# VH-VL binders against q8eqq3, part 6

Target 1, 246 residues: q8eqq3
Amino acid sequence: MKIHIMIAEDERLAREELMYLLQQENDIILCPSAENGDQLLNLYQEYNPNVIFLDIHMPGINGIEVAKKIRNEFEDKDIIIIFTTAYESYGVQAFEIQATDYLLKPFSEERFKIAMNRIRKTLSTKKVRKPKVDKLVVNLDEKMMVIDPNQIGFAAREGRTVKIHFISNEVIETKMNLKELEEKLSGFPFYRPHRSYLVNMDCIKEITPWFNGAYNLVIKDLAESTIPVSRTAAKGLFDALQGVHH
Key: E = the ipSAE of ESMFold2; O = the ipSAE of OpenDDE; V2 = 0.75 times the mean of E and O plus 0.25 times the DockQ between their complexes.

## First folded at step 3 (VH-VL; framework fv_lerdelimumab)

Design B22
Fold by ESMFold2-Fast, scan of step 3:
Structure B22 (fold): chain C 246 residues (1-246), chain A 121 residues (1-121), chain B 109 residues (1-109)
Amino acid sequence: as target 1 above (246 residues)
Amino acid sequence: EVQLVESGGGVVQPGRSLRLSCAASGFTFSSYGMHWVRQAPGKGLEWVAVISYDGSYKYYADSVKGRFTISRDNSKNTLYLQMDSLRAEDTAVYYCAKDRYSSSWYGMDVWGQGTLVTVSS
Amino acid sequence: SSELTQDPAVSVALGQTVRITCQGDSLRTYYASWYQQKPGQAPVLVIYGKNNRPSGIPDRFSGSSSGNTASLTITGAQAEDEADYYCNSRDSSGNHLYVFGGGTKLTVL
């Protein structure tokens, strides 16, 4: 697997230096480069890179503001950000906004190699970002069904089978277990509120306290179904819904 | 008709200052990084300094850092090198050179004819 | 301080192939650019970015790079190729952003 990298750099010489250094790596695919923050945000949305090398001092929206927009407005906690700067004091700010590293201009091969090693280490310890699947294929006894994941409200385990409940109120039954279903829905906003349930977070309508730190939730258009949230899963669910990471 | 023309060279005493100019024509000066490169009589090329297209970034060879200042005036299509605290070893022909427009490689594709600076007591 | 090393002189017979080499640790990371300089003239860029030729440079000029070594090859040398040739690259030590080799004087016999 190749690492997709994007550069935002106002100064042409520095941009060419980074492009040249990156093109010497054998595990890199270089995305189109940006010359300012607005162009970077457009290209970022189009190409979905794994890594951005981001100049702090650019005309218009600066690199710090770009990084804040990616982290907070686009809610992207997985993208790796490496700042480039002429000032060593910006290292502290880079840590505050959860950048993986920073590079001082003029770039040295030594520091570039350290940054690349940190990128590779970070990617190897993170869950691999899987492309969002267009459709979900599930095996039924005598057929395979092609499903739009956005139409799923929740799935529930009943004995040895799993029932998938659509927001249309249709229900299908599959021999696939919840863990397998969760893996196939990687890239979609599904959460395990309970050992026996998998829920589409985009479809949650109400959450009510129960007792002993547990909750019940209701899915849009599936008001007759009440889904339990275990004490253990509650904190993670609220964090996921609010875009908070610890 | 793309050309660079250096001027300002001459004989100067050690410890004095001298300012070189490089006049650009035939291309969009404000779109390219610019270099100063020198060559002592009978010796090889030595890189001196570079300035980005907009003047926001400047880098210097260690031998001149703190003594020389590169600058540009994009409204006049002119590159400058302010040389302070001159030494005998700064005696050289000084060339200005333009970065190539190809984005991934370090080449200087247009050079001036050079201007001679002689530092002597 | 990193330095790029070139042999000071090399000779080639008219119509034969000559290879000029440049060696330095920075070449493991950065490609070399090559410049031709004839007596009393400014340098001319002949190769940039490993093996790219500027417009107007004959196809007999080519570049290559392997490990800490970069090479300029002239296939079928002509009399007008007699000149000094300089390699240029980035200094990986950070003290100089660009560094030139000492130059190689090519004589065409």
Scores: ipSAE 0.000, ipTM 0.405, lowest interface PAE 15.4, mean pLDDT 80

Design B3
Fold by ESMFold2-Fast, scan of step 3:
Structure B3 (fold): chain C 246 residues (1-246), chain A 121 residues (1-121), chain B 109 residues (1-109)
Amino acid sequence: as target 1 above (246 residues)
Amino acid sequence: EVQLVESGGGVVQPGRSLRLSCAASGFTFSSYGMHWVRQAPGKGLEWVAVISYDGSNKYYADSVKGRFTISRDNSKNTLYLQMDSLRAEDTAVYYCAKDKYSRSWYGMDVWGQGTLVTVSS
Amino acid sequence: SSELTQDPAVSVALGQTVRITCQGDSLRNYYASWYQQKPGQAPVLVIYGENNRPSGIPDRFSGSSSGNTASLTITGAQAEDEADYYCNSRDSSGNHLYVFGGGTKLTVL
């Protein structure tokens, strides 16, 4: 996974120094930089970065107020914030508003590496809070069934229940909805091609174009099941398949 | 409508100078960085220069640094490229282009139709 | 300046999917944008910021990146997609310099 990082900094030399340090990392993508808080809030919404390096002292809305808007108005508790400042007194405020770290200008390589390690640890910890599921456990009224997710071809919504279809053609029914199932299968290559379907990307045999930019998927199961792909879901599907193959 | 129109191209002898202009309309010119990009006949795109929204920062491709000067007049909504010490290799269609984001250096979402500069003896 | 490498030509059958690639070290840290150019016309931005489309660009165009490689994908290619495609990114020396790939000529069969 690449880490998407955005910088908000009104001083060109400070911005370029930080960009130079970030360019030395091989796992990051640099979003367009902002020169003030208002510009940062607009770019943040469009690019949805994982990390913001945020200058406290900028024209207009300051970095502390920008961070408060992100946490409160956009309700984004997961974004990693690293404050940058020429003044050491702001380090306390940065920690008080749940910032991951702060950097004093001019930036040292040692402090920058510590901040990058904290960023990576924080992202790793968030992933561990939602660890990869090795097995899926489903309640089937009288019993709990332990399922190997690799044996699932797809799941389909039928009324108030979801049917899980195995590549063997076995079908089981669960009261769990597709969103809950998708969350439990986090860490496995499942994709939502349609609001009523969840598909195992490793089990897709063929993709065929249909009307209005839509597609059909053919599954590698005994029945060669056909699953619809909505127009909006098609864009993400090809990106997901390319990521797995490349 | 958002539009950029280049002018000032023509035939010029090596060693001489030309000044290109780019007239902007339909957007707040003073809020966006501006680029010059060129394309030699039958060749690919080559980035030439960029200027920040307020004119305080200017950057050039190595091939033109020291010979070309980018400038802007925000009161006239006009971008310029002063081309000195012209060489045969500068022969190209010159496009002006607008940065995608306000006050940000990223991408080019609006392009002019280009103006041809031919440097020949 | 840093280099962005593209294959000079690629072909795709009508209605099929084609992937155009761009490779360079700057792509490890910067997004690629993609431009379509038809003969005698100015370039048109088709993808920016990895996978965003400007208004008016058909949804069959998408972008992706991995490592030092960026890709433009056209799903269900149409005759009017025949054009030269250029990738563009920032030079690794900073966010104020730009570099274009050499261009890929797409032929729709």
Scores: ipSAE 0.095, ipTM 0.581, lowest interface PAE 5.8, mean pLDDT 83

Design B4 (at its last look DockQ between E and O 0.05; V2 from the best seeds 0.00; counts 0 for: pae E 12.6 > 2, placed apart)
Fold by ESMFold2, look of step 4:
Structure B4 (fold): chain C 246 residues (1-246), chain A 121 residues (1-121), chain B 109 residues (1-109)
Amino acid sequence: as target 1 above (246 residues)
Amino acid sequence: EVQLVESGGGVVQPGRSLRLSCAASGFTFSSYGMHWVRQAPGKGLEWVAVISYDGSNKYYADSVKGRFTISRDNSKNTLYLQMDSLRAEDTAVYYCAKDRYKSSWYGMDVWGQGTLVTVSS
Amino acid sequence: SSELTQDPAVSVALGQTVRITCQGDSLRNYYASWYQQKPGQAPVLVIYGENNRPSGIPDRFSGSSSGNTASLTITGAQAEDEADYYCNSRDSSGNHLYVFGGGTKLTVL
């Protein structure tokens, strides 16, 4: 598949120079170019590019604020942003908004090639996600059951089998292991707080400290079920909860 | 209603000049790039020229470069094509068309009805 | 200077699917747009970008591209789809130089 690339640059010569460099690449297609931040936001929403080359340029289009809007208001964490600038001092701001790279003007072929390599590396490390499916199908001894993932509070390994605990207090037993179950739920907000547990983060009610940097979870409507969080999983859990929207 | 209306076409002798006008209404004219496109009788479409929303950038097909001048008056919502040194091969219906955006091309979404220019002696 | 090449004519049976193709070097790196023109009328934009339809264009119209070729596909062709179809894109050689294909006459049988 071709990489869909959009340029946001208000200075004609710089825009044309960058387009010329991009045209030398065999694996890209150029979206229409933006000349300012408002135009970029409209075209971004219409064309859904993989990559934006975004001028920081002052005065004029405020590329930093546009990038913040894309990351925070549109919540697009996957878009690759490459800032372009005449000034070396913008590295701190690029880090703050998770830019993939930046290019100094006037553009050098060498530096451009490095940026393209980073773009390709970043795109190649994204995993192919399983299609989101409204329902989960699990195998039971005598039947296959169709489950709404939003009704699952947590799953726990108990010996050789896994028990799925619904927020209704219903419990089913499956021969599916937690790894297999986690894979089938990859499009939903589930987390492994412990090697023996898989928890629905949307259902967490309380988090309580425990020994040695560990924690306990309480699940909504399952007040007698306490879920351990290992010390090694604690940071990941809190990071995920801070980024979770529900 | 969004409309583009061309005028100024007619019969003219080779070597003479014409100025075409395109009156725009129903949209913010000064926000969009504008094109001229022509079509000779029985032939296909030929792109002629484009001008950016503020008039600062102008581009021309090789067939008309140096003879035609695109311009706009945003205070009058009017696009112009000045055609000098006209030739028989310039005989065509001339359309004005609105770009979807300021000066970046990605579709001509509104077209006028066209005005006929005939160059013959 | 770059050219966009289209077959001059294509036919489709009513209700069937047809593809109209456009070839050119610039299509390796630039989107095509597609215009429908009926006799005595101005062109109408039917597809821009990879596969965007302007408001009012039926969903039987779609676009695609691969390599140096762009395609307009009409599924379930209707009698009203009989028209000339033009592709348009940037010239690969220059800044804001644009080019139309020669046009394809679609006949609905």
Scores: ipSAE 0.068, ipTM 0.539, lowest interface PAE 6.8, mean pLDDT 82
Fold by OpenDDE, look of step 6:
Structure B4 (fold): chain C 246 residues (1-246), chain A 121 residues (1-121), chain B 109 residues (1-109)
Amino acid sequence: as target 1 above (246 residues)
Amino acid sequence: EVQLVESGGGVVQPGRSLRLSCAASGFTFSSYGMHWVRQAPGKGLEWVAVISYDGSNKYYADSVKGRFTISRDNSKNTLYLQMDSLRAEDTAVYYCAKDRYKSSWYGMDVWGQGTLVTVSS
Amino acid sequence: SSELTQDPAVSVALGQTVRITCQGDSLRNYYASWYQQKPGQAPVLVIYGENNRPSGIPDRFSGSSSGNTASLTITGAQAEDEADYYCNSRDSSGNHLYVFGGGTKLTVL
């Protein structure tokens, strides 16, 4: 199956550069290109691309706003959005709209290839039925609990014990350390944003910038818990969220 | 109904100039890119040139680059092809064709009936 | 410029199915458009994109692509389908250039 790709870019040179890079790929079809947000919206409806390379800085409505409109108007369509920009500051915004990747101008061939791999991976996974979730068995003092990992929001080390926080705000305590827990959850989307935390990435609602390159995660639990992301863990978190495995 | 009507064809000597016109009707002319395509007698179709909806972008086939100029007057709903330094190999029926879109060129959905240009000594 | 190649002639029996193919590097990344031209007439767009028919084009016309090829298929050929068929696409060597195939003469028997 060929990937249908549409470009939205107001700058001719940038558009041509991206087209050139895309033409080197064998598994894509280039849809008509848009030169602004309005054209994109019109073309999108007609050609239904799988992927949009979207410039953030276009005349009129900016790329972020266009992306939001696409997401809102076409909720039933799972389109992959790749932002293109000359500026590095739009990473958080890209995440908010579930962009698959972010490409800086001028385009790096290497970076472009990485983006293409992410696109392919994303498209391949969407076709795969989520495997039946295995249950996590946790030993408590006098009993064993069978836990659905999908119900876990995060785990936190508190003193000598680890507390598992469920999205329901239920909390259980285990003698298992975070490393052991992480290993048992290896088949699930958990990440270590901090030495004291293990987070279910599917339960991340929001990422907010914090001091000195750090971030905070807001969890989709009833309490909307906040979890710190260390500076060193931030890059890895973004990669993990985008399905990039190093 | 969308209609394109070419005019200006005729017989000219090599080295001379000729200007073709294409009158458009039945659609918002200023909203679409326009093409010239030619066909030599008994031969296939050859793309010649394209102009964007507002005239800001123009592209040419290598065979006519530097000799032909595509232009448009949106106030008159008319497409033009200025042909300079004509050669015998330029002999063809010249068609104007409407693009399906504005600034990007994605196919030709409507064609005129063409006008014959003959370059001969 | 990129080149598109077509068989110069094909034939089909009345009511049967025929496929006209176009081959070229640009077809790896770009849609092909197909034009029908009858003698003494202007070309008519019959297929564009992956498999889109303009208004007025019979549903017996369909388009497909594979690798570096595009195909026009007529399912249940009619006598009026006898014509020259041209494929075209964007030229991969230029951003806004187009290129036509050499054309295929279809004879309906």
Scores: ipSAE 0.625, ipTM 0.790, lowest interface PAE 0.6, mean pLDDT 88
Fold by ESMFold2-Fast, scan of step 3:
Structure B4 (fold): chain C 246 residues (1-246), chain A 121 residues (1-121), chain B 109 residues (1-109)
Amino acid sequence: as target 1 above (246 residues)
Amino acid sequence: EVQLVESGGGVVQPGRSLRLSCAASGFTFSSYGMHWVRQAPGKGLEWVAVISYDGSNKYYADSVKGRFTISRDNSKNTLYLQMDSLRAEDTAVYYCAKDRYKSSWYGMDVWGQGTLVTVSS
Amino acid sequence: SSELTQDPAVSVALGQTVRITCQGDSLRNYYASWYQQKPGQAPVLVIYGENNRPSGIPDRFSGSSSGNTASLTITGAQAEDEADYYCNSRDSSGNHLYVFGGGTKLTVL
């Protein structure tokens, strides 16, 4: 629900301007701000933010070295880093260090909004692309199947059972309901587009509009199956697919 | 032991001035932001002012802005509050408090015992 | 009225769970800190940064935040938890100002 954001910025006015811009957003919460790299690394470990706005030019350990420590020593590839800089040459360097974006000082509202959109898209994409390596175990009457969730295209409710459709075009039938299946697959990018369906978002090939704000979708290699997307589920689906708004 | 001790409180007439001090010990005073918080008799807590670790940034509650001045002397490990143009409604126990951080401060983890300021004629 | 709203009083039976709430617009973008104050004593920080506890604070104290509301939960309340509890956060004006809630008096029955 809330995006936890941390700022590292040694100039008070730049820090206050960025805080002012961030507090205009409805979906963020602000962690304590840092005035230098060492303080940022300590606060980062304590608060585990989703996003860091990181000044490149700080006394002592600079923003680029801070970002390298986070990526390499803490092995955190999921945290979103937005560099802030007074110079365009530092902005170019920030892209080379694998930042999601950069902002030039003084901050413009237009550039800030673009950065926020990239943050939101990146967060939705990271959630979709964070599958667990674990297998799914499904009870099928007299046997248990060990399933690779990445091989599932979608699951559909038919009467009292759920059929799991693999991208191989194989189908298995289980007494597990869709809610139980969704919970077991919580570490994988599955979405409920309709009360009777659960889809693997990584396997969606096409989405086409239907009447009254509803959609239909097609799974890769399962073209004979058309899966409905309810009006109420449509916005959430597009948000989950990299924050796309129709 | 980490400790803050306030002093300088007393009885003062409206319109006059008073200076409060807060002596810090047991931690690196120059590394932390410091606050003044007050509490009128039988009432709740009211934040008054904050100063950054190096004294470069200062902020005040609207009720005291223009009348109170926060300052610090890191060489003496001491925080100050200069209170000018005192009013009856400034009557309170004044606490100094250490912030957990140098800036953008969340949470006051060490508090003094307070010093009473009574503004009356 | 204060920017942060708390109920003035709440009661809990010994060993039961109580939730003290703090509501205000600034809590949409800023964490709340929680302070315990007993009669004649200075305040004590019990929670900061959503759900962080300072050293020495029992694990029965926890914090949470949702929308414009912050909550302090005491699980298995003890007699010594009877006190006034204040929430504290940044002022929504963005001027680096701070504000306390009006306080909640907790009675342990």
Scores: ipSAE 0.388, ipTM 0.683, lowest interface PAE 2.6, mean pLDDT 84
ESMFold2 (binder alone), look of step 4: mean pLDDT 90; pTM 0.934
OpenDDE, look of step 4: ipSAE 0.071; ipTM 0.615
ESMFold2, look of step 6: ipSAE 0.007; ipTM 0.437
ESMFold2 (binder alone), look of step 6: mean pLDDT 91; pTM 0.939

Design B5
Fold by ESMFold2-Fast, scan of step 3:
Formats: C-alpha cells, structure tokens, sequence
Structure B5 (fold): chain C 246 residues (1-246), chain A 121 residues (1-121), chain B 109 residues (1-109)
C-alpha cells in the first residue's frame, strides 16, 4: 500500500524541503502541491489523499480554517493532517482539531521522521482511505484497453455484455458487468439511473419526465441516445446532481 | 480600500518615551502580521519590529531590543509602538506596514504615510 | 545579523533593461522582496517571494535569485521607474527578522 500525500505550502523553499524529505521514503506517492488554502481544497477533493502537510500561514483562507472545513463541512475524520508552522503556539490548536502532528520551520529530519512514524502508525489502526485513480483498465477480447473515465458518456448492458459509449461516439464492448464497472469508477461522478445503465453525471444534458414518476435523460454529444431513469433511482439522481456527487 | 494611518510622532528629548499608533482600515486587521519600519533623514529603510496576527509573537531589530515594545489591539484595528529610552539615532520617519501573511514575514504590501520622530535636546 | 549589499546607484536608458542586484548570506536561505520608493513617498512593494508581483505592478518588473544574490529586473524601463529600490530579506538567524539593503538609486536617462 502506498501513502498518497499532498502538501499545501506557499513558500517555494519550504515546499521543496518537504518534497525532498518525502521523496526519501519508499512507500509514498506525492500528489500535486497547493500554494494556498483554496487550491488545497480543490486538489484535496480531486485527488483524495491519505495525508496533507498543511501550512498554517497562507494567503486567504489559513491552514487552521482549511482543516476545520475538511473535518466539519466535508465530515472527513479519516484524512491525516500534519500542520507546518513557524509559530510554536499553534501546536496546541493543531491537536484540538485532531491533527496527527505538527512540524516547526525550518524542518528537521529528526522531527520529520517522528511525524512519518505517527502517520504510518495511524494508518495501521485506521480504515484506509482509497485515493482516486485517473484511468480505467477494461478487458476486451484478448487485450486490455486503458480508458479516460472523463470521456465516457454512459455504459449500457446489452445481452451478456456491457457497451461503453464515449462522448466521441466511439463504442467499446466488454464482458465486465455494470457492478464491476461502477466499482472501478467509484472515484468518478457515475450514477446508476437504471439496472441496465451507468451514466457520467458530468455529461447529462437534459432530463425529461416520463410515466409513473420515471424520467429519461440525454447525454451531451450523444443526443440520439435516450437513457431511462427508474422511479426508485430518480430522487437519488436529483440529490446527487444538486449537491456533491463524489 | 486598504489603508494604514500613523500618528503620535513629534519632538522628544533623549532618554524620554513616545508611543506611536497605526490605524488600519479596509482589511481584516486581526488576520495579518504587522511591522514597524523606520527611515532616518536621507538614509535607507531599517526594519524595527514585527507582531503576529494574534499578538503572541513579537520580534525586534537588535538596535531597539529592550527599549521598544510592539503591541496591537485587534478590537480597535490599531497597532502600537512604545519607544522607551530614546536616542538621537532613533530620529526617523516611522512607517507601519502590513505583512502579506499572519505569522510569516514574506512581504509588506500596504504601508502608511509615516510619522516623524525627532529625538533632540 | 546578516547584511544585504546593494550598489548605491545605477542608470538605464529609456526603454532598455536594467538589473539591480542585492547580495548577502541570508539570500542563500530566504527569498528577497523588492520595494520602490519615490522622494517624499512611502515604499511600494514591487516583488515578493522571489518573483511574484502584487496587483497593479507592471509586468516589466521581475525577480530572480541565485546563490547569495537576488536581482530585480526592469525590462523596457520607463521614466516613472526612476526611484530608490530596496531589497529586503529575512535575517539568516531566523524566519522572523528582516533586513533591508542600503538601496539603489535608479536614474532613467
């Protein structure tokens, strides 16, 4: 298991120092780094890291407020937060918001090793958070295809196979079932509007009422295809579209 | 509009005390570190002191350490510099300046107009 | 305590490029910021964190650093750029102390 780590640090030299220390470890993967709180929150949602090294003193929203938003608004108690700060009195506040550790600047190799040990121990006792993947691997007849999930409009069951429809109008056929495909795409905004369909919510163009509380939806750039939404799936679809869906 | 206005400068005798004030407006004063910087007549800029956003951490130039005290009142959006045991070499225009960060010292992006302090007998 | 050294004066022809330099041991560990000061006025921050411009500062201003030296470059100098320029960095003894260079008077010919 590799540990996905993200850094938020606005000073290039401090950021490079942390990156250097982290790159000496054999069991980590570095996510893209943030230079301010807003950028960190966007990257955090996109990459779903296991650990954030979070500078307290950044322009705009500060690191304490970023951490509070993650813990309270996103209800994420599983992500490990390590604060970085030039100001020693923040250590008490960092523990109050369930931070695993904090590091004073300039960073010492000794203190960094202690923090890494705490991270690994915490991950050994906590439920492991799954990082988002950016590619889908699909088995075709005697070959595998590497797919960008963002290019998928929808997938539909046809007989004993599933057809994956790209927004380019390209179609591929796989023996993987829709449940397996849905599980592989769990990090992306896909929804099951019907037992025979899986749709990319980012690609939905319009939804029209049908009979008995059911709906039909149309995917952008695939306007010739009409996808059914069952009565039982309709409320969940509208809830997902009007709020966060991943 | 983000603005800083200094006051309290004047003529004082050596060995006496003077207190400077800096009134802040147009930004969340309690979120940023604040500096005092001085400039003697015809000379360059000299950094004097800094205070963190919450007033917990204070740092001073060696030339003023033990004589000057920086403080702030976040409820009044005001920064202060208490200057004790004044010397002729303390004669300068005193500027207050806002740091870009709360407790990191990375750049002073807003400056006041300055207030002149003259230490003479 | 660290010291930052600047040449006291430099000249540039209108529309040409000028580089103002700042040298000191603290620059090995910390970024320089740069301030423009015109006679009778408060300083104006033109570059911070090596090469970041505050809102409103023209793109002809840029910063760079290498070893113990930081530089402010003005590409295509204008008449209004005539001013004193000060570098500023943290004291090498810590993250919380600042030191200014002696200043460089830029004359635009």
Amino acid sequence: as target 1 above (246 residues)
Amino acid sequence: EVQLVESGGGVVQPGRSLRLSCAASGFTFSSYGMHWVRQAPGKGLEWVAVISYDGSNKYYADSVKGRFTISRDNSKNTLYLQMDSLRAEDTAVYYCAKDRYSSKWYGMDVWGQGTLVTVSS
Amino acid sequence: SSELTQDPAVSVALGQTVRITCQGDSLRNYYASWYQQKPGQAPVLVIYGENNRPSGIPDRFSGSSSGNTASLTITGAQAEDEADYYCNSRDSSGNHLYVFGGGTKLTVL
Scores: ipSAE 0.000, ipTM 0.414, lowest interface PAE 15.3, mean pLDDT 81

Design B6
Fold by ESMFold2-Fast, scan of step 3:
Structure B6 (fold): chain C 246 residues (1-246), chain A 121 residues (1-121), chain B 109 residues (1-109)
Amino acid sequence: as target 1 above (246 residues)
Amino acid sequence: EVQLVESGGGVVQPGRSLRLSCAASGFTFSSYGMHWVRQAPGKGLEWVAVISYDGSNKYYADSVKGRFTISRDNSKNTLYLQMDSLRAEDTAVYYCAKDRYSYSWYGMDVWGQGTLVTVSS
Amino acid sequence: SSELTQDPAVSVALGQTVRITCQGDSLRNYYASWYQQKPGQAPVLVIYGKNNRPSGIPDRFSGSSSGNTASLTITGAQAEDEADYYCNSRDSSGNHLYVFGGGTKLTVL
């Protein structure tokens, strides 16, 4: 998902500097920018941004009053506010209205990166998870089956079909190929250790070395099954298991 | 009624100059950025230049940079485009257009009817 | 060199839904605006800032954006919607330049 960011800044050079910094990020969409508080309030209502970079010292209604209006009159406590100011003394006032951060002009790249990290952290903590409510629907020859992905140990291609092996030792056969299954399970911790296998990483018990940098997996509660790991997939698997994403 | 009216187009020889004007009425001209956009016969739209509401900032397409100059006179509600060193590929209908807000990122909400510039040998 | 790519032509049956797409790297960071142009006439702004309509533009026009792609959707196309449609955005280099897509000719059957 992209982060929608809006800027309110009456000085062109400061506005352009902030825009330049934001353009270096690959996960944002820039909303139209405002040059005063009234314009920001109109654009805020039209574009519904996730984040506002808000200059405190604008002609007319100032940034503090704009932020108070958003928090109190519009009852928006979820929007992230980052104040920009030439004066250090506004840090305390920004805290009082629950601003996520503030940036001093001229903007430093180091402080900007810290603010961006705080924005991403705040947005990630607001995500609502729904564990065990997401289901996988698989079409079988005579019926459709509703599956809890957390109950899947692994899936394997056998001939022209794919068999899904549950940790209960139940097995079902589907005409869906492994790539389609992988795409449907993209929200769950599944990995392709081999062209013919898809494994639930939460269910891996043991990894043992094989020839030429390849490995074998043993799945919890399915110890009778040995899953191959190709040499090319091995590094990605170890990185994923240890929380390193490339 | 909000309106933009272009003038100054015509036939001109390669290497010569031409000045286009755009008269604005029905809105506070001094509050908005203004654009020039052109369209060659049978072709698509091509952005040419933009000027800020106060005239302090100007930007140009690479194809016209160094040859064209955008300017405005807020006291006369008029936008200008001075075109120097004209080439055959500058042949187009030239439109002036108003920013919806101070920045062009908000879209160009009012357009003139266009004025034809033909550069012929 | 154009940074925004549009298909040159698309057709839709009267009353049906059509989607016109615009692709370019600048759309990852900037919204596209959309313009309708009928033969011999000046362009008309139909969508700005992702999905906003100017006064007088019918509600059958809507915009959307995802990744490097922006789309203009006309739900329940009418005969009068037959026109050329252009997307417009900032240059991805961030040099305060603007670019138009090549345009899409919509034919209403």
Scores: ipSAE 0.000, ipTM 0.438, lowest interface PAE 13.7, mean pLDDT 81

